VH-VL binders against RNA polymerase II C-terminal domain phosphatase-like 3 (CPL3). Designs and how they scored, part 20

Target 1, 181 residues: RNA polymerase II C-terminal domain phosphatase-like 3 (CPL3), of Arabidopsis thaliana (Mouse-ear cress) (q8ll04r923to1103)
Amino acid sequence: FASQKLSLVLDIDHTLLNSAKFNEVESRHEEILRKKEEQDREKPYRHLFRFLHMGMWTKLRPGIWNFLEKASKLYELHLYTMGNKLYATEMAKLLDPKGVLFNGRVISKGDDGDPLDGDERVPKSKDLEGVMGMESSVVIIDDSVRVWPQHKMNLIAVERYLYFPCSRRQFGLLGPSLLEL
Short names: E, the ipSAE of ESMFold2; O, the ipSAE of OpenDDE; V2, 0.75 times the mean of E and O plus 0.25 times the DockQ between their complexes.

## First folded at step 17 (VH-VL; framework fv_ustekinumab)

Design t3 (from q2 with heavy chain Y52W; at its last look DockQ between E and O 0.69; V2 from the best seeds 0.80)
Fold by ESMFold2, look of step 17:
Structure t3 (fold): chain C 181 residues (1-181), chain A 121 residues (1-121), chain B 107 residues (1-107)
Amino acid sequence: as target 1 above (181 residues)
Amino acid sequence: EVQLVQSGAEVKKPGESLKISCKGSGYSFTDYWLGWVRQMPGKGLDWIGIIWPDSSDTRYSPSFQGQVTMSVDKSITTAYLQWNSLKASDTAMYYCARDYEWTGDYTFDYWGQGTLVTVSS
Amino acid sequence: DIQMTQSPSSLSASVGDRVTITCRASQSISKYLNWYQQKPEKAPKSLIYAASSLQSGVPSRFSGSGSGTDFTLTISSLQPEDFATYYCQQYDSYPLTFGQGTKLEIK
């Protein structure tokens, strides 16, 4: 009995999760985050994490664990991010603790260890060439249409996930973030 | 089998330079932070810093910033700790350790055997 | 810098005893606390992470508890191989800091 899966390319930031640097989080919000993180640890599936060495908080989009379970049955999963390699590696570990969802299908910004300003090899946009799949057999989920100029036919644009106040400000949005509610 | 094998003991005089090594094997060397820890004779443990081997991104304890240099040659899965000018107070055991991370929790889960550095006149 | 203060500095105990070692942080570190064991002339060994999570391969007689500023390492029934120096270490903030150690000796 044969089965085929479409490829599903998943953006990380603002699609599956929202991350904020320590220096972008106000002290009063960090106090709240610490309490929430301690409570979250007792849950069977965690959604809030603190990464000292990367200097950031990461909040997973609600329903992420159920989504990944269901999507893995229907699609061959790929992660594609414009974040650096360290960030991409850590987020892949977080999203795929058993290593059975992505199987190394993680694409990030730059393949060398030196982030160079003006590095021509680092794409200004995302491209399926690095996904190793056929374009007609792929679905892309991303919050940003502009980063996929070559693949708009394959793109399902989703509402940005903005948990942290600094992330709402980054996109010029008024009103409280989800953390503040 | 995860192993961190450090270079042998060193006897030096104040003002001399030194570079000690830590070779990792049995794991993906560039996928884990690697840390250095000092233990002065008869004393506890002092964190020196950590390095991300893939990019050589570093974090130093302020008391060691500018006093030592951490570096990596990832092609031979080897990390280094280097002094340009040793002091007698640098006499200590120096450990490298893999800084294992899972969901934002960090621990030094595998340690090298240590390199004893003795600096005396 | 977050100061980690261990108590006691040393203690003597017999095989089979229940032993508790405490570690106090100078400010809240949530559950970002490790425990290590070090025997003479050996490298430290990771025992517990996240204040209470037992490292793989560590005997179940070891346990950790606490959150915030006050933490405890407990050995429920001391074995001959448990005589060592124990260190707590926080990973809440840089610099990472260790306690001064607690030396556990045979009576």
Scores: ipSAE 0.781, ipTM 0.925, lowest interface PAE 0.6, mean pLDDT 88
Fold by OpenDDE, look of step 17:
Structure t3 (fold): chain C 181 residues (1-181), chain A 121 residues (1-121), chain B 107 residues (1-107)
Amino acid sequence: as target 1 above (181 residues)
Amino acid sequence: EVQLVQSGAEVKKPGESLKISCKGSGYSFTDYWLGWVRQMPGKGLDWIGIIWPDSSDTRYSPSFQGQVTMSVDKSITTAYLQWNSLKASDTAMYYCARDYEWTGDYTFDYWGQGTLVTVSS
Amino acid sequence: DIQMTQSPSSLSASVGDRVTITCRASQSISKYLNWYQQKPEKAPKSLIYAASSLQSGVPSRFSGSGSGTDFTLTISSLQPEDFATYYCQQYDSYPLTFGQGTKLEIK
């Protein structure tokens, strides 16, 4: 029998990256973002992106590329988001430009919702249905513990990644955002 | 191989309805935006709009909003552009094109062969 | 709406010539600009995206440059198959808009 890798389930929002809608970004910050994005294009690994068709900015968590590369060697990677399929699809393409990391292993729960429907706005829960049948072989990385009521033992909680001011406000945090620093 | 094949030329009269089609193949039809572009005879290119085939989410040019309707039938990987009442000014070549996204950059990388629509009395 | 203005509207050149086409946006669009080639009775073909990135399969004699409001398409050595109409297109904001086109004709 061929050896099977353990499954690693990765949350997207506030875990691997942070996104903000255009209308959630102040004019003064838009100018900054445009400049930063232009500079980011010159880097070997980009972290700041503007998606016109989704109407949002996306900032990848620092170290994300190294993390995904190392994780892919040890785990079968899965993406799990509460966003809609459009968002999930585009983020999967962003995180896996060659299509080799996830290979369609993407779960989206917000089929009729806003692509940036956060867990703080609407009470939602996640489960491993559709990921795989054996729970003992699954590791979950997520910033939100409460959304995994049935899989707490599989969960590695990580600190939220909040880049945009609107995301900090969403969680009631004061002070400047990473964007402003 | 990625292909977009459009329906044949149409000759219509003002006031008639029309629905032209664009069939995608060789790629995941529901995972890419699909755009429509108008080209009037001897003129440049006019962006009509884009549609996300999976959910039918749409973006229209204001100039075409309410004038045409984009739709899709996912089961046969086909997109449609529809008029309820044609005008003579609708006479043009209509192209469908895949709007490929790459790290936030968008380009129409594959095009249909075009559908010529002629509206005359 | 963002207006895209190309210059010249038409030009004549010979095989082997260096050809430059410019595109100006009515406001800054960063690098959100594409270039397309269209031959008579054919659909447009993507040449450049993100102002300077060459589309797969496009010959290296084509290049794009610019940022903000001013952009340039350059053909380093014109080939017979390059006589066509060229369009710039911005994707900074809706609606997406094209330049009026530049017709490149044989001298």
Scores: ipSAE 0.882, ipTM 0.959, lowest interface PAE 0.5, mean pLDDT 94
ESMFold2 (binder alone), look of step 17: mean pLDDT 93; pTM 0.948

## First folded at step 18 (VH-VL; framework fv_ustekinumab)

Design u1 (from t2 with heavy chain Q103E; at its last look DockQ between E and O 0.71; V2 from the best seeds 0.80)
Fold by OpenDDE, look of step 18:
Structure u1 (fold): chain C 181 residues (1-181), chain A 121 residues (1-121), chain B 107 residues (1-107)
Amino acid sequence: as target 1 above (181 residues)
Amino acid sequence: EVQLVQSGAEVKKPGESLKISCKGSGYSFTDYWLGWVRQMPGKGLDWIGIIYPDSSDTRYSPSFQGQVTMSVDKSITTAYLQWNSLKASDTAMYYCARDYEWEGDYTFDYWGQGTLVTVSS
Amino acid sequence: DIQMTQSPSSLSASVGDRVTITCRASQSISKYLNWYQQKPEKAPKSLIYAASSLQSGVPSRFSGSGSGTDFTLTISSLQPEDFATYYCQQYDSYPLTFGQGTKLEIK
């Protein structure tokens, strides 16, 4: 009998990637993003994307592809986002273009919620009810500890990935953003 | 197999209401934006709008905003385009199309066969 | 709104010909451009997305190029089934807009 993999639950925003609404991006930065995105298309692994229908830019965390590849060998991967289904679906496709990593193991918390305004529009906490039955076999990676009040022992807190200026402002950080560097 | 099947041709008079349908099958209906496109007789394609079936989130062309309403019934994987009061100028072929997204690129990859709407007094 | 202008509006060609259709955007749309083919009494068919990516199932004789404001659809060797109307469509910003179409007719 093959051993069952442990489950790895992955947050999306500020963990695996950073997104910004079009209206949160300054004109000067938009031009830069357009150029970068066009250049990114020529790369074997893309990291910068523009989604018209969601009205947002998305930047994947550096090393994301290597991380997911290695993690998938050790864990059954799950995505868990406070965003809506549209956002979750699109990000899942982005992170798993071949559909082999998550295979539908994607949880979203709102139908009409804005993932970028999660603090205002979506639930404030996550749980593993929709993930699996045995909590002891779950590892969680998330930038936010507060959203996992019942699962702190399963949580590995990671440094937030903030690429866009608006995201830095959101967390009260000064200085240039990664986009600006 | 992905399919979009639209309702049959409609012959209406000005002022009448109309609701045409587009049924999707062979794919996860709720996970793809669905677009509507108008083609007046002998003319080009006009984008009406798109709707996300899961949330019923919509994007309308300004030219069609307030003129038509997009909706969906997820339970039967059907999208609708409706008019409250038709005009003769609404005479056209109306297509629904699945809006496929890939890494930020969007294309209407599957189309319905079209619904011809004729509005005349 | 972004205006898409195709050129020419119509052209005649023979089987085996190399055909080029152009599409110009009123402003830069990066590579956010699609090409569609529509035959009489039929729904449009997707040919090219992202300016140059060939849609699945589309013959390799079709190709797209361009970025910014100027785009081109090329049919390297025209086949009988290629006589149709072609449309470009931008998805850079709302509203989505189509070119006026290019009717490719048999000479």
Scores: ipSAE 0.857, ipTM 0.946, lowest interface PAE 0.5, mean pLDDT 94
Fold by ESMFold2, look of step 18:
Structure u1 (fold): chain C 181 residues (1-181), chain A 121 residues (1-121), chain B 107 residues (1-107)
Amino acid sequence: as target 1 above (181 residues)
Amino acid sequence: EVQLVQSGAEVKKPGESLKISCKGSGYSFTDYWLGWVRQMPGKGLDWIGIIYPDSSDTRYSPSFQGQVTMSVDKSITTAYLQWNSLKASDTAMYYCARDYEWEGDYTFDYWGQGTLVTVSS
Amino acid sequence: DIQMTQSPSSLSASVGDRVTITCRASQSISKYLNWYQQKPEKAPKSLIYAASSLQSGVPSRFSGSGSGTDFTLTISSLQPEDFATYYCQQYDSYPLTFGQGTKLEIK
């Protein structure tokens, strides 16, 4: 086991980045976002993106690039999201533009097995059963403890990243969002 | 190498149906939006719409909504554009193009050779 | 719908000339603009994305500039192979729209 590399499972939303649908963003904030996105293009490392076909804005958490670089040297990286396959694909491209960090280790709420609608008795939780090999030990980083009922001892819970006003309202938080500051 | 190969030219009468094809190769067909663009003789380019092959999710230009149908068969990496009842005004060159996306910027980076559709009345 | 208006509709120039083609959007589209080149009997070719970013394999004599409503495509030293029609296209909002085209003829 001395050469075994631990697996690090990373949640996407509110952990590595924050996304907001166009219809969740007020017009005055949309104007600010467009200006910030244009300014962000002039920086060596972009953190703000607009995705027309998904109808979304996405803001990366500060420090993400240094974190991913360091983590990749210590862990085998995996992405796990409750988002659909299109979203997961786009976020993986954004986080791993060269395709060298995750190497396809991306799990989404795809149409292959995730019950999005239907039986109310089916819990909406994350599980590593289809992700990890039997010889791996895992660490999980996620902002939501309750979604990992089977892996609480593996979880490092982190503060939610809430850039957009709609995301703060989603969690019932007072005061301005980071966009508004 | 990325390739989009379209079906051959068509000569039709008004009221006839037609389905033209666009076969993609050399890339992950289901990971990119695919667009259709019309060019009427001697005219510019008109966006018809885009389709996401993995889910068959579509976006149509309002001027083409209900006039034409986009579809895919992802098992053979082929997209289709279909009319139920052609009009003389449908005479045009029809291109398929990959809608490449990077960091929220979209461009049609690879195009098929075009399918000429002639509807004589 | 966002109307894209190109100017001029056609242009004649000599090899070696500096050529500028303009594109105006009916409302702000930030930097969400493409330029395409279409040679006779050929499919369009992507030249510029995000208003100013040169597509891979496109000669450096091509450049794009602008944001908001006013955009330009510049060819710094016109070559014989640059005879074509040029189109701008916005991807700010649906429907995606193209300019009417600018036909460049070389004398």
Scores: ipSAE 0.794, ipTM 0.933, lowest interface PAE 0.6, mean pLDDT 88
ESMFold2 (binder alone), look of step 18: mean pLDDT 94; pTM 0.953

Design u2 (from t2 with heavy chain Q103M; at its last look DockQ between E and O 0.74; V2 from the best seeds 0.81)
Fold by OpenDDE, look of step 18:
Structure u2 (fold): chain C 181 residues (1-181), chain A 121 residues (1-121), chain B 107 residues (1-107)
Amino acid sequence: as target 1 above (181 residues)
Amino acid sequence: EVQLVQSGAEVKKPGESLKISCKGSGYSFTDYWLGWVRQMPGKGLDWIGIIYPDSSDTRYSPSFQGQVTMSVDKSITTAYLQWNSLKASDTAMYYCARDYEWMGDYTFDYWGQGTLVTVSS
Amino acid sequence: DIQMTQSPSSLSASVGDRVTITCRASQSISKYLNWYQQKPEKAPKSLIYAASSLQSGVPSRFSGSGSGTDFTLTISSLQPEDFATYYCQQYDSYPLTFGQGTKLEIK
């Protein structure tokens, strides 16, 4: 009888990665991003992506590959995002290019709304319904505690990953962004 | 096997309405953008637009905005392109194509066989 | 709109020839460029994506290069089945746009 792995539920935005809409990126930063993205293509592990159809840039959190690799050995990985299905699907592909980590265990709360949390139609809270059967065997990693009102005991709050200037502004942070450094 | 099968050739008159179809199979229909491309007789390829079947989110070429409507019926994995009032200038081959995305790159990797639309008086 | 201009519009070549087709964008599109092949009475076929990545199932004699505004499709040794029309297509910005096409004919 093989031991069943515990479930690890991972938030996406500001946790594993940071995304910014095209219209939220200044022209001067767009040029920088384009150059960085082109350079990133030459790397064995990419971290910067541009999605035309979603109209956004996405930057993966440093160390994400190592983290996911190690986590996958200990946990059954799940993605849980407040974004729409398109966003969730695309991010899942980025985070699991070989399709071995999540295997369809991706939950999105949005449908026809903004791929990010900008859509007012998107629920403001998360729950484990549909993720797994036993809550006691679940660990949650998320930058936002407030979105898990019913599962605070399962939650490991992590520092937000903010790469883009607009994301820093969103949280009222001053100074240069990681993009600008 | 991924396949896109389009409806048959259409012969119409100016002013008539038309709705052509593209049925996808062999893949998760709702998870891939689907594009439409026009090719006028003896001419090149013109991008009409793309639609995301899950949400019916659309992107239209300005040249086709308001001229055609893209839609989908997810239950039968079918996409549609429709005209409310055809013009002679709409005479063309119309292709649907799966817009495959990988790491931010997009390519139309599978195409329908095309639907020939002929509009003449 | 981003205009894609191919060169030449047509060319004649023989089997075994090295063939080069160019595509120029009116503005920088980084590497967001595709190449397609279309044979008469057939739908286009994807050849290259991301300027230089070979589509699955496409023979290795096809290659793509370039970045920014200038791109090239190369057929190292032309085969009989390669006579067709080739199109470049940018996916940098909406609207997506194709080149006018390059017709490759038998000499």
Scores: ipSAE 0.897, ipTM 0.963, lowest interface PAE 0.5, mean pLDDT 94
Fold by ESMFold2, look of step 18:
Structure u2 (fold): chain C 181 residues (1-181), chain A 121 residues (1-121), chain B 107 residues (1-107)
Amino acid sequence: as target 1 above (181 residues)
Amino acid sequence: EVQLVQSGAEVKKPGESLKISCKGSGYSFTDYWLGWVRQMPGKGLDWIGIIYPDSSDTRYSPSFQGQVTMSVDKSITTAYLQWNSLKASDTAMYYCARDYEWMGDYTFDYWGQGTLVTVSS
Amino acid sequence: DIQMTQSPSSLSASVGDRVTITCRASQSISKYLNWYQQKPEKAPKSLIYAASSLQSGVPSRFSGSGSGTDFTLTISSLQPEDFATYYCQQYDSYPLTFGQGTKLEIK
């Protein structure tokens, strides 16, 4: 097989998963999350995680495993985050526990020491400038349509994944979050 | 082979400064939190804190905040615990331990041999 | 701070006995609990993580159970090498805290 695979760049937060800091989660929701995490850890494929030292909860988007399996057959997969190296590494482990999908193709743009780089409500410009290995055509999947000014023709926008109530508030949305449903 | 090798025993007087070390080998030193644990003679285990060597980010027990300083030199894969002014009550065994994490679960899976610090006149 | 209280503080048992050590947290810690074994003049050794998961290389006679506030470490058939002090430790919240220890003496 001689053809070069296209690169697929997958934005992490609000696209493949949703993370929330402990201090952004109300006590009543924390109790619900703890019960759900205890139940979830008994499943063969876990979707809800608690990271004490990073001070955050992380929920994976439903259907992610089937999507990644199918995408990996068609594309060379890359992860992109504005978070720091620690966050990027942890999220890659959640999405690829066996290490066979991304193989180190993780782009992290944040400073070390800050697991999430900035407030997700404030739009940030994203680009692939200076990223080695982007010699082929790329496809980008991201929940934010305006943040890729130099790659608009390569972007496939998806519905934002907002599991935690604080994440809905960060984007100015009213009504219950997925945790509350 | 994961190893944490600590500096040798120390005998000090009250008011003196001290810096003890913990050298990690056989694993990616910057990818794991490293913890410090105190054990006073004949007593149980007290958590001092943890440090992330890649960023030097720290978490201290309130009982030790301002009493000791954790630091790392990642270029030589070495962590340090430092006192500015020792007290007799600092007499204890001090362990470093790797705080292993997978999928949000944490445990101290490898421990150094301990550094005995004796503070007396 | 989450207080971890172990029972009993000390225990004597014979080789072959089933031994149970308990640990109570002052508030719910879900399954965020470790067990360690410390033999005299040695560093602690990890036995159990996440309340019930056996650490690599630990004999299968050791097991852990519980969630919330009440946890149990069980040794199904006590061996002479199991004399030690056992500590529970929570990783639910800072500061990380250990139980006061349970000293297990054989025979």
Scores: ipSAE 0.780, ipTM 0.929, lowest interface PAE 0.6, mean pLDDT 88
ESMFold2 (binder alone), look of step 18: mean pLDDT 94; pTM 0.952

Design u3 (from t2 with heavy chain S55D; at its last read DockQ between E and O 0.86; V2 from the best seeds 0.85)
Fold by OpenDDE, fold request of step 21:
Order: sequence, then C-alpha cells, then structure tokens
Structure u3 (fold): chain C 181 residues (1-181), chain A 121 residues (1-121), chain B 107 residues (1-107)
Amino acid sequence: as target 1 above (181 residues)
Amino acid sequence: EVQLVQSGAEVKKPGESLKISCKGSGYSFTDYWLGWVRQMPGKGLDWIGIIYPDDSDTRYSPSFQGQVTMSVDKSITTAYLQWNSLKASDTAMYYCARDYEWQGDYTFDYWGQGTLVTVSS
Amino acid sequence: DIQMTQSPSSLSASVGDRVTITCRASQSISKYLNWYQQKPEKAPKSLIYAASSLQSGVPSRFSGSGSGTDFTLTISSLQPEDFATYYCQQYDSYPLTFGQGTKLEIK
C-alpha cells in the first residue's frame, strides 16, 4: 500500500548533482579536481567524487544533504535519471549512503545509452510510470521543464547545477565554471 | 553472508579450451562489479579484468585482452573466465573477487577460494 | 601503466614488533590505493582502502597512510597471525595494478 506522504520525484542530472566524463575534463582541471577531491575527503559531508569504473567525476549540489534530510521527513523520495541502471544505482547509493531515503525508488531510462553523451537538443520525455500514488500527490523537482510534457503542473523548476566546464559548454554558457572559481 | 564459490581445479593440455566459474551468493549479484585476478605459482597478483554482471560491461587488462573472455549468467549469479586455446604459461591460480564501491573508492572485499589451472603436455 | 613498487620484498620480524611496508607508484594516484593480506594457499584479504581507511573486521593494529606516490602500511604490534604476504594495489587508472608483494616472515 502507498505511503500517506506526498511523493517527491527528484531529477538527478543538473538538478541534484553534475557529472563529467574523464575525457571531457582537461588535464589542468583534472589536477584541480584531484586536489579538491582529496580535500573533500577530510570533510564530514563530501560533495566531490571520482568513479573510475564509470569514468566520471561527480559533484553534488551545495546543501544537498540538508535538503534530502528535510525532504525525506515530508515526502516519499524518488530518484529519476535518464542514465543507465549502473549510473542510477551508483548515484542512489551516493545520495543515500545509509539506504534510508529512497528504498529502491529509483527510475532509470537510459539502458541503451550514456546520459552524458546525450544531445540536449534532442527532446526527451519523462513520465511518472513507476511512481506509486495519484498524480495529484506528486511533486517533481527538475532543471528541465520541457521533458515533462504531461506533468507540468506537478513540476517545480530549479536552476541547473553546472559545476564542470564541459557542462557549461553543453548549455552554451560562457565564462568560468564553478570548478574554476 | 557474501560468498564467492569457484569451480574445481583443472588439468589441461596446451591448445585445449577451458571455462571456469565463480558463483556469487548473499548479495545482489548484478549490482557489483566482479574482478578476476591471476596468480602464477610463487608469484604476485595480476589483474585480469572486471565485469559488471547486469549489462556485461567489461574492462580488460591489455595483457589479457584477447587472451581470455569474461562472461556472466545472471540467472544463476555465476561469472565465467574462459580460454579458447590454453598455453603452458596459463598455469596459475585464478581468483574471482567482488569489487565493492564506496564513494568512489573500489576494493576487492570478498574473494573466491581460487581455481587452480594446470596446463602441461 | 602505473607501476607499483613495494619495499622491502621480504622482511623478518618478531611478535610485538612495529612493521612498516612501503609502496611507491610510478605516478600520482592520489589516495586510490588498497592493501591486501594473503596467507599461504589462501585468497587475498582486503585490509585498507582509500590509502588509509580500515576495512571492516580488520584489527586496528593495521593502518595505512600516504597520498600521491608514496604509501605505507603499518602494523603497530605484530601478531602471530600477521605473518603473510602483503600487496598494494592502485585503482587510479586502468589497468589496475598490484605491487610485487612483501613477504613478512617470522624472525
């Protein structure tokens, strides 16, 4: 049976975190990332990670831990990603290290491709298939409105989180990246 | 309890084919990378490769690329390492191990008991 | 390939001794280093990950340190069950590589 809580569907990419492939990171930036990651290990709450087997860096949005903790008290949390199952599983584990927030409520759509290789210019469509409860009881947080054509009324659009230079370039943004600051 | 159980010792001749197995239990088999490691008699450890059981994504050491093939049967939570044509130099102990990931760190935390492969004329 | 070089290749010690094994990488691997213990006719056992994090169930007498290219495994007070071969292993980049091993023997 369904929870009495409202469901909160959380997009992963460019919403809760930003990831970049190793080959998308310049050598000079990689050195910076390595130093930052080493420093990050000394913090009680980490935000920067390197995944060799996925070949990517991942940076969590500032304040994410506090957000997830508070949200979990009010909502039944769901993760949503256009990434593959491996990526979704790893990100879920990363965002829920104690395994208490999502309890397997993870939706991945990218079984046939790498979400990081995707062209943002190609329209993508998300839906609430797999989310238990009435649609009227669902709140969606995502950086992209266009991908939710049937659920616009459920959507709270948030500013994209872009940490890596390649991600800024992907969206045609000029100037220094957060990594470079 | 997490456990990896490997197939028994093999005695083969050069040129013969071989497929050894590693069965995982006590954990979600498809959610963890699985590694293979070779240890020649009296020698150190050599990384062969890793495989992700869910989609059979693989990473091979260049030294073993084309020499061996990693595969899995998810339905019976079993991983395989195979040779099409064995050489005497393939004589070694072969270990499978679960590659555990935590916050970007990777460790072979559970190991099979090993499969001894002897190739001689 | 990243080469991992351990020192020494072998050493003798007594119960109660403080033992230190070093591992050097041919290039910087940050903290992406593991330590393993292997006893005769047994599979390796994970001891340390991320250069200094103790694996679950491993006694606190084991510790790891280092970053970049130089790493150390320390046994603060050697116990009889600690006589074995120890390996370092980098997971910074493919291919994953092990050190040649350090055999710790009874003096």
Scores: ipSAE 0.909, ipTM 0.967, lowest interface PAE 0.5, mean pLDDT 95
Fold by ESMFold2, last read:
Structure u3 (fold): chain C 181 residues (1-181), chain A 121 residues (1-121), chain B 107 residues (1-107)
Amino acid sequence: as target 1 above (181 residues)
Amino acid sequence: EVQLVQSGAEVKKPGESLKISCKGSGYSFTDYWLGWVRQMPGKGLDWIGIIYPDDSDTRYSPSFQGQVTMSVDKSITTAYLQWNSLKASDTAMYYCARDYEWQGDYTFDYWGQGTLVTVSS
Amino acid sequence: DIQMTQSPSSLSASVGDRVTITCRASQSISKYLNWYQQKPEKAPKSLIYAASSLQSGVPSRFSGSGSGTDFTLTISSLQPEDFATYYCQQYDSYPLTFGQGTKLEIK
């Protein structure tokens, strides 16, 4: 059910957070991550998480909590990922620990094929399939413009969030990642 | 209320096969990993492995890899632990347990009552 | 494999005593440690997760501390129902491993 007129579709990866598989993280960086994760537990809102069974680290974008609070008052929120259902569920739980923001409006596209593509140079297309409501009433926030060929006029593009060194390499960027700074 | 109900005690001979069960209720069975733990008589706890009921993805302890098989039938919310050929050293109590996860922290928060397996000639 | 070593293996104590049980990991496991209680002929029960977080329904006389390689479980004032075997367990890496157990007996 729509309690608000407008829908906001939020891309997860590199938009709200950054995730890295254990095998993509060097030992020296994992040591840093473990210390940061332990320190992060002392804060009122956690931003760094380690998932043994998924074999990955996840870092939330700074300012996420204020953003989601304000956005939820204006929009009906939807989460969108090209990851699989397990990943989508876990990220939704991180972003909505009280279960009051998304109410099951979580879209995972990886379940119909490879959960993650291995070709960094070929973008996967995204569309509004599975989003309830009028397309003219939908706003999309995503770090990648070209992946929304059918809905470019609905899109607000944001700077990619690249916390892990492997994520910077994925996009061909030089210099230290935010983890290294 | 979360419950894990295991099948009854088994008395078997060496070389026989066995499949024991663990039925979950009171929670979304496919949303949580489920673990199996062995306890030999008078001994501590040994982790056998975990299985994710939604897609049957597994992680086995190297000590048990190839010795037992974990499986699920999610239509009846039931997990299984299976031996093709039992040995006397398999005599133990076997527990299933839900591997609860929140924000990357894992704990076995609910346990079945255990299934005693006795393998004797 | 990460070996988990508990000390002592067994101890006797009286109701009202303060009891400390230790657990040492063979390598750093950060705070990825659980404690379980097991009474005779019963399934284990989760007490503490993430080294120091008390599981719901567990009495406040139980507490956990430590990080890295050295961890402790403390019972501040022992009660009759606390006589049991206690296990630590790490979830830093596979295989998941338990300590050998600490049996707490009435004196």
Scores: ipSAE 0.799, ipTM 0.934, lowest interface PAE 0.5, mean pLDDT 88
ESMFold2, look of step 18: ipSAE 0.792; ipTM 0.936
ESMFold2 (binder alone), look of step 18: mean pLDDT 94; pTM 0.954
OpenDDE, look of step 18: ipSAE 0.899; ipTM 0.964
ESMFold2, look of step 19: ipSAE 0.792; ipTM 0.934
ESMFold2 (binder alone), look of step 19: mean pLDDT 94; pTM 0.954
OpenDDE, look of step 19: ipSAE 0.903; ipTM 0.963
ESMFold2, fold request of step 21: ipSAE 0.796, 0.795, 0.788; ipTM 0.937, 0.938, 0.937
ESMFold2 (binder alone), fold request of step 21: mean pLDDT 94, 94, 94; pTM 0.953, 0.953, 0.954
OpenDDE, fold request of step 21: ipSAE 0.902, 0.898; ipTM 0.965, 0.967
ESMFold2, last read: ipSAE 0.794, 0.780; ipTM 0.931, 0.933
ESMFold2 (binder alone), last read: mean pLDDT 94, 94, 94; pTM 0.952, 0.954, 0.954
OpenDDE, last read: ipSAE 0.899, 0.902, 0.908; ipTM 0.967, 0.967, 0.967

